# Ledger of designs, part 9: VH-VL binders against q6nml5

Target 1, 200 residues: q6nml5
Amino acid sequence: MFSEVEMARDVAICAKHLNGQSPHQPILCRLLQDLIHEKACREHGFYLGITALKSIGNNKNNNIDNENNHQAKILTFPVSFTCRTFLPARGDILQGTVKKVLWNGAFIRSGPLRYAYLSLLKMPHYHYVHSPLSEDEKPHFQKDDLSKIAVGVVVRFQVLAVRFKERPHKRRNDYYVLATLEGNGSFGPISLTGSDEPYM

## First folded at step 1 (VH-VL)

Design u15 (framework fv_dusigitumab)
Fold by ESMFold2-Fast, scan of step 1:
Structure u15 (fold): chain C 200 residues (1-200), chain A 124 residues (1-124), chain B 111 residues (1-111)
Amino acid sequence: as target 1 above (200 residues)
Amino acid sequence: QVQLVQSGAEVKKPGASVKVSCKASGYTFTDYDINWVRQATGQGLEWMGWMNPNSGYTGYAQKFQGRVTMTRNTSISTAYMELSSLRSEDTAVYYCARGSEFYDYSGWYDMDVWGQGTTVTVSS
Amino acid sequence: QSVLTQPPSVSAAPGQKVTISCSGSSSNIGNNYVSWYQQLPGTAPKLLIYDNYKRPSGIPDRFSGSKSGTSATLGITGLQTGDEADYYCGTWDSSLSEGYVFGGGTKLTVL
């Protein structure tokens, strides 16, 4: 779910980038880059945006030399801010767009969540259609009533399981979720497809 | 079709800079990191760094820090790698490759789609 | 020198099997996932294996990967002439700031 949380980060910046201009601008820029790159944390989920800058403290780090290439002064500023976050949780009902179809399931993107996997085992009454008669038709899943789950279709689904995945060497995190259409008649495709309306 | 298409061959003098481009198509450019890897004639693969097209954030191999800059232009889905202070030993084929984030629930790709390579020759 | 150690070459006859080793340390193979890349002469590398043992779509199951401790292996069965190539292992190294490292490469010759 969505939340607004106060958090603190140490922002490392080279002294030369401060240039005598407003110190807040380069520090905020670096913080934004750090959050976008990190993407998510275990406690609060995905970072959606900084909603308020609370404080920037004094440099608390000693001057650091780049071991190999440059002798540079690196300053570290403690920054306190409020961030809007999204933490997927078991039982959540989400909407997202199908981005990839495999023979055994589909990947759905819901906002910052890129890896929501909807297994064919969790699509009651759907079957895989791989070899369309027309070369213009893409692989998809279909029910007897001609309802489709295909790339570009928006699907309402429930979160079955959540996994936090980190790559600390890259300073980047993500969330994987397993999705299901079981249990509620409102789950499944919710978008019209142009004027042909393949559903109902 | 997912593709990375690189700029053409370059011939440079020692001390010059070279800027190689890598144009992405067939996927959302900002969803995947771009890595740069080079290979001298008859030699192995050498990783130079990565760049995140969404944040602009980068990480460079120690050997290239101070000489390499990796950037992007999201409006044209293009990544760039600029290498300065060129030496004869920088003569190599330079590749861009799409990074570790992929829509495969079962795992993470390190480099799944590669550009065709750009030959850079440094001669005096 | 390469951080990951591979044999410089390996040879086998058509239809046979071959294994290529890749040895590292706890900061790379021991703590991270290993990928394998195939490079045919004059072409860009192609991903063969990711996450230690998984195959991308389109890679035949005669290619396999495994990892034990700080070492990884690439296995190729039913060798074909078209398998002649250079093979590289690769992984992230935690001791290098976000550094990716490749093995030195192994030239496979099908005799």
Scores: ipSAE 0.012, ipTM 0.565, lowest interface PAE 8.3, mean pLDDT 84

Design u16 (framework fv_dusigitumab)
Fold by ESMFold2-Fast, scan of step 1:
Order: structure tokens, then sequence, then C-alpha cells
Structure u16 (fold): chain C 200 residues (1-200), chain A 125 residues (1-125), chain B 111 residues (1-111)
């Protein structure tokens, strides 16, 4: 689920942004911006944010002439920090929003996790509903107690299985998760929205 | 007009099998599940199972599991129900009926809105 | 044997009101939608009510359905001779591995 991992990166800062101030905040801001573009990886999952700066080393650039003449000069600082990561794992209990419903299951998004699939086979007592009388009607799943799993509904679920897919030619790598509602009465919709059902 | 038309009456001996057909017209055959329901002489309605004509998936009542097979041929919009190892108590009128909900294999909540005329199956020695 | 209990018969005169009950359990009526079917002698059943209380197109508003707890009721007002038929309730029974079940049927006589 969530972990804190110790990492090290070289962070490049423009000298004119320091103006003799501590590099602490500019370095943190640049590091956060760099991490936004980091792809999820097998070992640590998704990068969520920096939790602490552990150390900032001396700059590696000794060729600054003076601050008046070279304000565009780049300074590079070695930084050690801790980062919170989200690595989906079997047994994790997650919450997410239903984004797509198929006749045999639903896709749920949980934070940075875009592909959590909840099969109808893993929704005890649910059934698929899709009206044949109008193409404007939204398909959904409904339980005996009228609980609804439909696009926009927030669902609490457990992770059954995880698969990492590396995409070398894309901006993102992906995790594919199989979800289940089995085994705990608290699993299922936790936020129900009224819906204009064809037969309600 | 939306309708289901079934094959004609059958007379079979005990131990034989019977295959009843149900031809759909007036709607998209693959969009609705087909149910099979029987009614013995002087008795009530008894559900046998459902078949999804798009996927070919089926669900059978426990009483008929192992003896019934439900299939379809999408090119001629026809559903089939085959019952094997016939016994005298299988003498009944067999109906096909369209599930009211759309492509919902395994849906628990539905009614049957369009019915075939029924096929009488008599099992006698 | 029927899982859902209906009275075997009910009778009323033309223009009167009649109700037909259907009693089940939590595993069927209590947790699932109820449908009602009309079967005229020698014919296939016809869907009369679905989703507890809704009428298909072409069904007159004299027919109504309701559900409370583990029981369902079909109401017929302004009885006509053409209403004489067998009436069946039907629903899913989760205790039977997602099997559909029918009531035993009620013969309505209009006299």
Amino acid sequence: as target 1 above (200 residues)
Amino acid sequence: QVQLVQSGAEVKKPGASVKVSCKASGYTFTSYDINWVRQATGQGLEWMGWMNPNSGNTGYAQKFQGRVTMTRNTSISTAYMELSSLRSEDTAVYYCARKYTYRGSGSYYYGMDVWGQGTTVTVSS
Amino acid sequence: QSVLTQPPSVSAAPGQKVTISCSGSSSNIGNNYVSWYQQLPGTAPKLLIYDNNKRPSGIPDRFSGSKSGTSATLGITGLQTGDEADYYCGTWDSSLSAGYVFGGGTKLTVL
C-alpha cells in the first residue's frame, strides 16, 4: 500500500532564484516538479510526494563567476529525501471511483491507479442492469439491498491480484489490479448518488 | 412485430432426448437473454434456465443441471433447448421467453416480456 | 413444490376489486424484484407487472402491483370477464443459486 522510501537525486537550480537565500525551498519545489514526470516502477509504485528532506550536499558547480554577471548559472545539489509511494499489493483495502461499467465488471480509479477491475464474479449478490429501451441509459450493477455500482460511485474494495505493465513508448507505466468485494460487509459503495433508472 | 415462434409438438420414448427450437423476429436477437420455462399438465410454471445469445453463456436450474443444454444459432436468430434422458414426468409444454433486461447474463432482477407459443413434449412408452 | 405461496383461487363479480397475494422469504421477494404473469386458458403467459409495480405498454392501469417485506400483491380493479385467467408471481431466489421461481398460481374466476 503506502511506503516511505529513501531516495537520492541531483537537483538543478538556477542561481538567480537563490539570491543568497537557503536553497531549501527552491530545491524542494524543483524536486517535486521533477517527480511529477517520474514513471511508476515495479519496486516502489507511484510517487505521491516528498515527506522529508534528509540532506542537501554542497553544489557541484564551482564555475560561478559572480552573481551579477551570470544569474542564469545552474547549480546542482545532491539531495537525499524520503518519498511517499503507493504500491498496490494483494490484500490492500482501497477506495476509488467507478469510471467505466461493462456487462461483466467495472473499472475503478483509485488515486494514481487507473485500472482496478472489479469483476461481477467478485461482487457477491450483485447483478448487471442495462435497459434495452434507451441507449441513453447508463449500465450499472445492483445488489439485493439496492446498493448501486455505477459510473461516479465511490467503492471500497480489496486487491486480489496486481500486474505491473511497463510501457517504454508512453508517458506512463501502469498497474492492473483485480478487485473484490468478497469477505467483508464494508466493501462496496460508500457514496451513493441518485440515478434516473428506466424502471424506477 | 416482436415475437418468438417455437417448433412443433414432439412425442418421445423414455431415455430419448428432445430439442426444441425458438425463432426470434422483430428485434435484435443478440440483445436479450432467452429463458426456458416448462409447465406440466395441470401444474404451474417451472423455470429451467437462461441463455445469452450474444456470448453463448448459460445458467441452468439445479434440477436440470446435467440433462439440459441451451444453445443458439445467431445467423438464423434461433435458440435451442435440448433435454436428455427423458422421463414421463418431463411431459409438459415448454416455453421460450425473452428476458426484459439488456444483455445481462446473470442478472437476478428481470421479467419475461415476450413468450413463445409453447411446444408440447409428450414422453410415453 | 412452489417456493412462493399464492392462494389457489379467487373470485369476484364484474366491476369489483380483487387482490392476489404472493408470499415468500428474504432470499426471494424480500431482496428481489417481483413480476406478475397472466395466463389465459390454452395460451402462453403474458407479462402483466415487472419491477414490483410497473406496467408494460398495453397493460391497463386497472392492474397494479406492490411489495412489502417478503410479500407482493397484485391488484385488479374494475374486473372484466376477460380477466378470468391464472395469475403467477415470479422472482429470483438467491438461495437456489440465482434461480428464478414462480408462485403456484391463482385462478381468477369472474362471475
Scores: ipSAE 0.000, ipTM 0.424, lowest interface PAE 21.2, mean pLDDT 80

Design z01 (framework fv_ozuriftamab)
Fold by ESMFold2-Fast, scan of step 1:
Formats: structure tokens, sequence, C-alpha cells
Structure z01 (fold): chain C 200 residues (1-200), chain A 122 residues (1-122), chain B 106 residues (1-106)
């Protein structure tokens, strides 16, 4: 789920990007860029936002690139901070908006979780509707009570499985989730959306 | 029906630039990864990298990072592989391939283009 | 990088024979994918995630294995099965393929 976690990172920054009066903002900006790029980590899930800076230590490097107009001076600062995170876990109940419908399932976005897949096999009593000759313009899933799962619909679902996807060569990670509507009558489309998504 | 159509064969000289293309149709182009796989003459398959057209996220085999650029144009459902300066060692058949299952989660290729033969010689 | 080694590198079979191709990884992988490249054609997906047949693939093809050793079997080979077979792993980047196994008929 949601957590506020203390963590530490080494932030590498070019010396010329540091202000003479305050290095604080450039270091924070670089840290935020690094977290946005990485997106998520295995231990804590998605990075939602830095909630507090605890400390910025001294430059770890005694080695600075030569003072040449074509060379950068790189400094590395240890930074301790608190970060609000979202770690999807089996059994979690989430809400998200349907972004894509396929014949065999739908993709749902829930805040930073872009890839929650709801299989038709996990939609009890729903059937796929797509007819070139029907008055329905878009493919969707429908129950006998006429409730629909279609692009733009907000769905409450339970996490069935979680997979962490890493790309170490890019320093970029993600999570994907298998969703289910089984086991609870409250799962499925909901008629009201009130900005129910977490923010970075 | 899903289809990947690649640009035609190219004959180039070392040092020339080149961009080859792969046009997807019959599916949501922005919802699947598109990868590039090369096959040098008489050799096996080698993964070069891929792109997720929905947000232009890319991944490269480090062997090719900095030597090629992978890009995509969502408006025409087309992915590209580009060289700024070709070498003779770039002579190969180049395939584009769609990453099966959503968002490239399992990295297997369910549909392949017909291939683009690139020959680089003096 | 995980290196994949296929065995045998080539084989010649008669129609109706059972064909077995092995793929060995230098590190443990969860699942193996398999492709067939027919002469003059693009590769085509045959088996994914270890044992699942791709759309349109006949049931004479099967995949099995775990850890570092994986196998592709053709129960009764047919003439149209000629080509080069490749295994592929996805457990780490870069994605890698085996060197290929050439299957000829007669």
Amino acid sequence: as target 1 above (200 residues)
Amino acid sequence: EVQLVQSGAEVKKPGESLRISCKGSGYSFTSYWMHWVRQAPGQGLEWMGGIYPGDSDTGYNQKFKGRVTISADKSISTAYLQWSSLKASDTAMYYCARDYEWSGSYDYFDYWGQGTLVTVSS
Amino acid sequence: AIQLTQSPSSLSASVGDRVTITCSATSSVSYMHWYLQKPGQSPQLLIYLGSNRASGVPDRFSGSGSGTDFTLKISRVEAEDVGVYYCQQYSSYPLTFGQGTKVEIK
C-alpha cells in the first residue's frame, strides 16, 4: 500500500549547476529527477514524492574533473530524505480508470500504476461486446445488469499478483499487476470518481 | 489483423546515415513495445533494443547504445532505427518485432516484420 | 549477460521422427521462449513462457524445462518444420537468443 519511508541516495551533480549561495535546490532537483526516472524500487514501490529533506552531506569525491572548459566537475552528495511510496501487494484493493479494452481483458491505470490487467476470466458474469453493426461504438465488457467496463470507466478491483519489472541498464523500474473482480460484490465499476489517484 | 511492415532494402557506404522503419497496423500501436533484432550474414539473432511508443521509453542492448537510435512516431504508428554513421559491420538483416503481452512484461515477440536488409560496403 | 547454448547445432530427420532440441543457460531463468525461422522467412513465435503454444502452432510442438535446462520437442516432425530453431530468455537484459539449431528433413 502507501507508506512514508526514510531513504538515502547519492546524488551526482555537475558543480557548475550548484548556486554559489545555495546548493540545496539543485541537489533536490537532481534527486527528484533521479526518482522520477527510476519510477519505483523493489523494496518500497513507486516514488510518489519527497516529503522531507533530512540532510545533505559533504561531497564524497576528493577527485574533481580537470579544470578544462570542456570537462565537467562532478560532485556526489549523500542525501537523506523521506519519501511517500506506493507498493502494490497481493490482496490490495485499488481503484483505477480503464485505459484500454481487448477481447480478453482490460488495462487499468491506478495512480502511478499504469499496468493493471483485468482478465475477462477474472470478471465474473461479464462478456465481451463488440459488433460492427451495433449501436455501441466502442468495445467493452458488460454484465446482465447492464453495468459496463469500458474505456474511461473507474473500476474497483483487487490485486491478484504483482510483478516488479527492472531495467538496470536504464536505472528504470515499474510494477505490473493482475487484477480480479472475484470475491466481493463491491468490485467492479463505480459511478463516482473524485480524483482517487495518488500524486507525485 | 496485426501486421508489421518494414521499409525496403538499403545499400550504403561507410559513414553514411540511415533510418529504417517499421509500421504497425491492426492493433493499438502505443500499447505494445516494439523491438529491433538483427541477424548478421550467416549468424543468429541478436536483440538491439526496443521502444514503448506510448511514452517513448526505450531500452538498448549496451553493445548498440550510442551507435543507433530507436524512436517512434505515434501519429503514423511507425517505429524507427537510425544510424548517424554506418560501418561495414552493420551489414545485416534487421527485424522489428512486437513484444507480446502488454507493455513488454515477458519480452517475447509474437509478430515480426518481414525484415530490412542493410548492406554497407565501399 | 545470460548465454544460451543449443544442442545439437544441426540435425537431419525423417518425416515422423521425434526431434528434441535442448537449450542451456549460464544462469537460472524462469521460462524459455522458442522461435522457428523457416528458410528465407522472418522468425515466428513457437512457444512462450516455457510451455505455451503460440497461436496457430500445432500440438506436436511442446516446451519443457526449468532452471538452466530447457527442451523443445517435436513429437512427429513434418516437412514444413524445416528451419532454424532459437531459444530466448527474458530473465535479464540484454535479451539473448541461443545460437540456433538447424533442422533438415531427409
Scores: ipSAE 0.000, ipTM 0.457, lowest interface PAE 13.4, mean pLDDT 83

Design z02 (framework fv_ozuriftamab)
Fold by ESMFold2-Fast, scan of step 1:
Structure z02 (fold): chain C 200 residues (1-200), chain A 121 residues (1-121), chain B 106 residues (1-106)
Amino acid sequence: as target 1 above (200 residues)
Amino acid sequence: EVQLVQSGAEVKKPGESLRISCKGSGYSFTSYWMHWVRQAPGQGLEWMGGIYPGDSDTGYNQKFKGRVTISADKSISTAYLQWSSLKASDTAMYYCARESWYDILGYFDYWGQGTLVTVSS
Amino acid sequence: AIQLTQSPSSLSASVGDRVTITCSATSSVSYMHWYLQKPGQSPQLLIYDASSLESGVPDRFSGSGSGTDFTLKISRVEAEDVGVYYCQQYDSYPYTFGQGTKVEIK
């Protein structure tokens, strides 16, 4: 689930971006860009945000081919910070919005988790509606008059399986999750009164 | 029904270029990863890489990165494996295989019939 | 890269025998799958996620294991089970296969 963890990164930044304003802000911006690009790590899950900056160490000199051109020079700073993370795990109960419906299942997005797949085999009592009576109604899964899983619907589900997907060439990682509605009557589409919000 | 149909056998000389294909049918081509698996004569299976046709995202086994190119054409539901310059060591049976993306477990549920590539002088 | 080692490398069995094949990984893996390649054919999926039987596969096949040690069993081998069996892990790239276990029927 959610955690706040201390971590360290070497942040590379072009010297021209440190040109007389606060050097702190460009370094933090670059760190955030690096984390957003990487998305996730195996150890801590998805990076949700930097919660505190602990320290920025001294520059480690890093020159490219034209070493006397200060504006083209790359500087590397060791940065220590705390980061809020989300690590999906088997057994977790999550809520997410249906983003895509296929004949045999649906893809759900839960915060940074883009790939949570809910198979029709894991939707007890639901059936696929391909050709609705009204052409205005899009394909969906339905159990009863009020229980519909369609694009835009928020679904509460349990994590059955988690796969960490790394793509080293692109320096991008992700998590894939297999979702299920089996085992608990509260799983499925969420109504207003089913939320954890203090509304009535 | 799901079917993966690969291009026919190839006989080439070292230094020649080659592109082989794998056509998927009976399913949403853009919703599943397609992978290439190699088998040298008398040897076991070796994963080379794969592609997600929906956004052309690729993953390569480091051993083959830069030596081959994996691509796909969504309009004709076809994945490709390409060499710019073949070597005798590329002689092998090449299989395409679909990853069962919808269960996220990373197994290969359907396989093509294979394309035999022979590279000799 | 996670290396998978299968044991034995080959075996010869009589129809009706129990066949046991093991697969050992150098590091813990989340997902282990088993394939059969019959002579002259493409590989076919037998077991996924260590113990789940693929649709259409006879129930004489079973899988078990977790972490680094996995096992494939054939309770009563039949003549049609001839071929090379491969374990395959997926946790992260690269996907790796075991070296294969050749099963022959007397």
Scores: ipSAE 0.006, ipTM 0.519, lowest interface PAE 9.7, mean pLDDT 84

Design z03 (framework fv_ozuriftamab)
Fold by ESMFold2-Fast, scan of step 1:
Structure z03 (fold): chain C 200 residues (1-200), chain A 122 residues (1-122), chain B 106 residues (1-106)
Amino acid sequence: as target 1 above (200 residues)
Amino acid sequence: EVQLVQSGAEVKKPGESLRISCKGSGYTFTSYYMHWVRQAPGQGLEWMGGINPSGGSTGYNQKFKGRVTISADKSISTAYLQWSSLKASDTAMYYCAREYDFWSGDYAFDYWGQGTLVTVSS
Amino acid sequence: AIQLTQSPSSLSASVGDRVTITCSATSSVDYMHWYLQKPGQSPQLLIYLGSNRASGVPDRFSGSGSGTDFTLKISRVEAEDVGVYYCQQWSSYPLTFGQGTKVEIK
């Protein structure tokens, strides 16, 4: 589900980057960089963009090095803002482009979600084709009706399970999704007219 | 088909060393994590730790860290659980179990070995 | 560590009865799995990721729940369903199991 949520973050920025800058553009730029790096949070999902800046408070970091020779210091500012987010959930119907085919399944990218895994066990009536007959044909999955799931094909699927993955030391998170084609005849390869990746 | 075959039952005295094994077959051994789960007599299941057979990286339940060593030999598709000095409290059934869906991460234990009974008494 | 508490600890059912087993976590979990350990056998996977049946598991088994409360149901229990049922969380390390629910058939 897509949402707009109000949140707060502490933004650390080197004092030298504030010299001559006004009013708070460097702080906003650092906040955006921090959100892009973190990618996602457990409560709200993927960060899609800052939609409004609410406030920038006063510096929290009063630990000033007492040495006059070291004037570079890190300042920390509390920032309140509104952010558009995407939180994948069980039962969601998503569309995405196949980016990688393995013998046992495929990875689909849907917007900010890079790890939507569609297992062969969740592709009823499909089988893996390792030795394609056509020149330049890539490995793929195929049904008896010749429908195929291959790199570049857009697939409509349902979210079967969602996993939030933290990497605390890297300050980088992600979401992993297990996809399925079971339960609905509309799931599977679809034909899209328009942009290359409409759910990017 | 996928199968995990464990070594036979062991009877040991406190202070002795021991290594038990779990051999995988019917799948690509290095593509799936292998875990060890313990079951003391009359008790439930307790996770001990696991290993990535491809790189050898391990994770342990802190309760067992330093008391056991988990390792794997990918050339013979075998995982190991080892004690340098057994205690009477190590008496238990030990199971190896394969982690489902290595690429998507950590979903479930889909296949289990038959178990190795380790009895430690003086 | 997340502690899992199962209820009841033991039950006796007649063939054809509906059996309900619950699992309560001390903290919210994203994934709950269910295993059956038949007498003298290794545990076997029944339900993964809350509600998905493992390969070969009969339709009479179903899982539900979210957050801290999860349930395993057997719609019409059969004699072969005797054993100890365990829930397991996969949301954080260390991985933990419930204490088990023993199901006996009369």
Scores: ipSAE 0.006, ipTM 0.456, lowest interface PAE 9.8, mean pLDDT 83

Design z04 (framework fv_ozuriftamab)
Fold by ESMFold2-Fast, scan of step 1:
Structure z04 (fold): chain C 200 residues (1-200), chain A 123 residues (1-123), chain B 106 residues (1-106)
Amino acid sequence: as target 1 above (200 residues)
Amino acid sequence: EVQLVQSGAEVKKPGESLRISCKGSGYTFTDYYMHWVRQAPGQGLEWMGGINPNSGGTGYNQKFKGRVTISADKSISTAYLQWSSLKASDTAMYYCARGDYEYWSSGYYFDYWGQGTLVTVSS
Amino acid sequence: AIQLTQSPSSLSASVGDRVTITCSATSSISYMHWYLQKPGQSPQLLIYDASNLASGVPDRFSGSGSGTDFTLKISRVEAEDVGVYYCQQYESYPLTFGQGTKVEIK
């Protein structure tokens, strides 16, 4: 689910980059790039965007002893801001587009969440249909009422399990979700009107 | 290709003046800091100082401040390290190294190094 | 000035061994850089900002750490990895290097 949370981050930037007229803009740009690269955190989920800047504090690093090299020094600014986030949680009802179909399940993308896996074991009454190349029909899952789960179809599902994935050596995180269609007849293929992705 | 080419080895007597050079090529010289790193015989690396070739702004390790001068001539993409009066303790290998920075990095690291200039100061 | 102490000062490894070098700082630093100086050569960048591989560096090298302790690891050392390894901080001036760790292959 979506949230708007107040966060604080230390933004490190070379003093050389702050010689312009607006010190706030370079710091904000660096913060945004840091968040985009990191992608997600354990506490708040995926970073969707900075919604407000609250404050930029004073540099935490001080070079009193060597004034001649100030421009080469790395400066660290504490920044307080609000950020719109998306944290998947067990029990959440999400919508996403099927991006890949395998014999045993499908991968669904829901906004920034790219790894939502819907197992065939969690698709009650659906059957895998493997189409040979000559038939011009792609592999998909089908229910008796002719409902199909195929690449490009938007599916409403419930989150069964969530895993946070850290890649600290690359400073990049992600989330994995196990999806299910069990428990509610409204889960499965749906149609969206207007915007295809509510947060992208 | 990026290259840093340093001047040749020097043999000097105490009290003599000396200037060694480091010429950068294959990149925009004024977009990167140039640093000098010293290595005494059998010893480790020691940062001496650096210069911003665009502004001429310098920074020194206090241990070397006043003993050496770092300068650069951006018209010929060359940085210099100079002594007005050499001492035997100045005997060392001197490297120039380019200071890089990127949008994603929060530090300054030396991505390219010159081949080194050996300075020997003896009577 | 931030002092960097490397451990061990020297080591001897066999080809294929895992090598771990630690760098300890007297103050917390955000990022550590690592260099290799092969015999008779200029230093070359291996790792920057604690964990990023420099261009052309094999992926058997990796860096990690934060605060005051950082490590450089070679998953399977090769003969060409012989030399002296140096850590370097850019948190505070003067810029400082560790004393070096000499790696020899048996």
Scores: ipSAE 0.000, ipTM 0.419, lowest interface PAE 20.6, mean pLDDT 82

Design z05 (framework fv_ozuriftamab)
Fold by ESMFold2-Fast, scan of step 1:
Structure z05 (fold): chain C 200 residues (1-200), chain A 122 residues (1-122), chain B 106 residues (1-106)
Amino acid sequence: as target 1 above (200 residues)
Amino acid sequence: EVQLVQSGAEVKKPGESLRISCKGSGYSFTSYWMHWVRQAPGQGLEWMGGIDPSDSYTGYNQKFKGRVTISADKSISTAYLQWSSLKASDTAMYYCARLEYDYGDYWYFDLWGQGTLVTVSS
Amino acid sequence: AIQLTQSPSSLSASVGDRVTITCSATSDVSYMHWYLQKPGQSPQLLIYLGSNRASGVPDRFSGSGSGTDFTLKISRVEAEDVGVYYCQQYSSDPYTFGQGTKVEIK
């Protein structure tokens, strides 16, 4: 689900990056960089973009005056803003492009969600095919009617389970989703002619 | 074409400083993390830490944090592993390895350097 | 930290034998990666994300498993397969490797 939510973040920025410019612009730029790197949070899902700036407060650092080394000083500003987010949830119907095929399943990208796993156990009537005739042919899944799930194919699926994944070592978060084609005949490969719309 | 080339073998005495290098070529150096993996004589592989060359953010295995420094110079596509004061227990083969991250939050090392043997003895 | 224990620690096989190596984790691991270190060489990637063969890796190598138990199989071992095999995870910090399984021919 898409949402617009109010958030607050402390933005750390080197004092030299404020020199000669509006203080709001470099702080907002740093905030955007921080959100892009973090990718997602547990409460609201993936960060899609800042939709409004509400306030930028005063420097929160409780250190003594370091005027002799202004260029190396780090300043921290509290920022309140609204952010458009995408939080995958059990039962969601999403569309995405197959990006990787394994012998036992496939990974699908749906907008910012890169880790939607569709197990072969959740692809009724499909079987794995690995018979490359040239280096350009890749493994895929196929039904008796010749329908294929292969890299580049767009599939409609339902979210079966959602897991939040922290990678503190990388200062990044992500979501892992288990997908299924069970329960609806419209799930599976589709033709997508409109914009990249991940939710039905 | 795509390769990691490490600096040559080193023989040092305890207390000496040392910096070894790993140069990436044939790919976008800042698009991949570079990690260091240690192998003591007759032992298995042990992860030491890694660096994101795009911003020099480092992560360390807690066992090695404070004992070594990992750095990178993106202008010459080179990562470094440095000791301020070597100990005999630092004797090992040191590999640099490129981290490929892909779908599903599951990270692996797809390209390895040839290794740098570091021998520390009196 | 997730600890990985490989079994067996060593084995001796004849050319053409089926070789099975297992890797057991102390906590759930989504995918296991496998490396081969031939004598005097750097480690090389064999299997990634549980079951995918790395470029140039023969079809006789396969990976499987889920949860805490993972397996690497060599359907018909060849003399060139001599070396130490390592499993590796990053479902949780830090990156950890198994202790290694030494495969000898004959």
Scores: ipSAE 0.000, ipTM 0.445, lowest interface PAE 12.4, mean pLDDT 83

Design z06 (framework fv_ozuriftamab)
Fold by ESMFold2-Fast, scan of step 1:
Structure z06 (fold): chain C 200 residues (1-200), chain A 121 residues (1-121), chain B 106 residues (1-106)
Amino acid sequence: as target 1 above (200 residues)
Amino acid sequence: EVQLVQSGAEVKKPGESLRISCKGSGYSFTEYWMHWVRQAPGQGLEWMGGIYPGDSYTGYNQKFKGRVTISADKSISTAYLQWSSLKASDTAMYYCARHDSYYEGSWFDYWGQGTLVTVSS
Amino acid sequence: AIQLTQSPSSLSASVGDRVTITCSATSSVSYMHWYLQKPGQSPQLLIYDASSLESGVPDRFSGSGSGTDFTLKISRVEAEDVGVYYCQQYSSYPYTFGQGTKVEIK
């Protein structure tokens, strides 16, 4: 679900980048860079955008960026702000574009969610079609009615499971979703592809 | 820290069975694919197949399907590659490698140290 | 299956040289990765998704390309860069590797 939430982050910035004028713009730019890099948090999902700055506090500490250059001071500011977020949840009905097809499933992109995996085990009546030497025909999944799940096709699916993936050493997080087409006739392709008409 | 530790080198005769292992540590074992890649002496890398331990879903390179079995034991975070009857052509270095099944452009980010399998009379 | 052909199959370079390795696919590839296998070691990831540098890999390595033609470049090769370089596609089953490019310093 989409939400607008209040949150706080410590923003680290080199003292020389604050020289001569109001620090708000450099601190905001660094905060945006930090959020873009982090991508998502466990509590609120993907960061979609900062909607307001609430406060910028005083410098918390003095850090050294290079142990051989103690003149390059790093200042850390507590920042409170509001952020628009998207948190995928089990049971959500989403739609997205197929970006990758493997022998055992497909990856779908839905807005900020890049990794929604639709397993062949969760595509009732679809089978894999492999075309290894064709430059014009890519691998895809197909039903008897010629409905096709291929790169570029928009698919309506339900979220079966949500997994938060954190990578502390990279300071980067993501959400991964297992998708399913089971349980509802409206799930599946919603753009015209092959010979089917998936307007439901 | 993420580590993949493989079982030790094996010397076998044609017709014998063998199972080699790859133990993962430092991450959630059931949330990452574990793949097997072989390298025959003096040759390049060849993907054999993989397993997603969380649901025991397997995928094989057709060249090896029916010749080997890939499995995993979630309770000890260990993946296996097994032969019922070895052939001299199975002589190779065998690597296990991890990838996140949810990465859009999935790649092998961590590799085991390799298990040398020698099959000779 | 998608076949990957690397060029050259081997090369000898002096420290500081620019090294260029190409990988050609028999059909269009959306996801291409590059690995280095140093002598006596397991392969290690260098570049993923054609151009993204793996964490911990020196910035002298870079990747580019799309479709059927991909390139790995080392701007100034160092002695530690010796080994066999492999491209790998992750666009269709089965996953395939190039035959490898052996890089020697001497």
Scores: ipSAE 0.006, ipTM 0.513, lowest interface PAE 9.8, mean pLDDT 83

